VHH binders against q4j6m6. Designs and how they scored, part 1

Every score and structure here is a prediction.

Target 1, 281 residues: q4j6m6
Amino acid sequence: MYPPEFSYVRAESLQEALKFLEGNDNTRPLAGGQSLIPMLKLRVLSPDYILDINRLNELNYVKTSLNGVSIGALTRYHDILSNDIVKSKVPLMHHATRTIGDMQVRNMGTIGGAISNADPASDMPVVLTALNATIILSSASGSRSVKALDFFKGPFTTDTNKGELVTQIEVPVLDGYKTVYKKVVRRAGDYALASVALAIKLKGNEIEDIKLAYGGVHDKPFRAMEVEKNVIGKKLNDDLVKDIASKVSSQINPPSDHRGSSWYRREVVKVLTMKAFKEVA
Below, numbering starts at 1 at the first letter of every chain, in headers, positions and changes, except where a header shows other numbers; antibody chains aren't numbered by Kabat.
F, E and O are the ipSAE of ESMFold2-Fast, ESMFold2 and OpenDDE, as the mean of both directions, binder to target and target to binder. V2 is 0.75 times the mean of E and O plus 0.25 times the DockQ between their complexes.
[cut] stands for letters that were removed.

## First folded at step 1 (VHH; framework vhh_7sr4_2)

Design s12
Fold by ESMFold2-Fast, scan of step 1:
Structure s12 (fold): chain B 281 residues (1-281), chain A 120 residues (1-120)
Amino acid sequence: as target 1 above (281 residues)
Amino acid sequence: EVKLVESGGGLVQPGGSLRLSCAASGSIFSINAMGWYRQTPGKQRDLVADITSGGSTKYGDSVKGRFTISRDNTKNTVYLQMNSLKPEDTAVYYCAAQDFGSEYLPYDYWGQGTQVTVSS
């Protein structure tokens, strides 16, 4: 008999939630519960308070903005998957969301929960890193914006300060890009052994722009920025793709765990890279 | 790229059994699901059974309780154990595989097919 020892608090408004976080240091927000509940059951986390923010309907939305799409932190995966704005304007996110768990996981999981948990193998952090989306953090004193490239600091570690909540994600719309999301898992719906998010803009057969990010293969989502910079202006062909795959495989630092070895993840990254580029060729 | 090679087809009497095997090679770690479809001349392919990498199975209504799909991930092979075979089970049986992250519900990778004939 080893239940988690914490106090459960439910917020009825965003201001109530932010004020509670300001006054109580060892508090874990609960949004969807997909990542937090198993960790508590395994006694990995020892919070003093669980702050249930699931009633904050003001944070459940998908809206178009001038240069992108605004997504509330409490928007469920199944709502993202079924949303025509996401499907038409952010196809990379739509494709990635289809790979997340089963219907039960998608009905309960939120985008803000995934971002706040920052599991290196989680799908949404990889997508946001590829797109370099903007994450809005709110506190009792106001809000601030952080780019995804600056937000994810390491395994389960983010730029979130004491008293802050992830409240919104601003996702850029990439006009003229082809996008691909691929992953390998040991069981369907699981977190990735390795994943790849690719957004590429071609002028004929020449790479005009490229965004390339990986999950499960580093301590946080890995954006292959050096590779991106070096391939702009080059012609897309099999030799270039093999070179990209080899360079990325050498730059990552994948873990060894029950899902797969470091060596296996390096080999998987090579093949995922080649598969992603084949789909956009 | 994934290549699928079927084996185990043949001629069997009604009430008999056959075990089909499908060996996958190439990028097998990218496979989400593998399954068996069958086709008779002039008809569309029908689902016989499929199995996900997580072990979830689905069966066509005509074969439930008679056929069992299984896999050996060590050998990259999916099996179809066919028991209590009937003449209406006569068809070409195709092995199929689906990649992770695809929006396409139809399987993209197909074997060559193996003939199963149930006749006295």
Scores: ipSAE 0.000, ipTM 0.112, lowest interface PAE 19.3, mean pLDDT 80

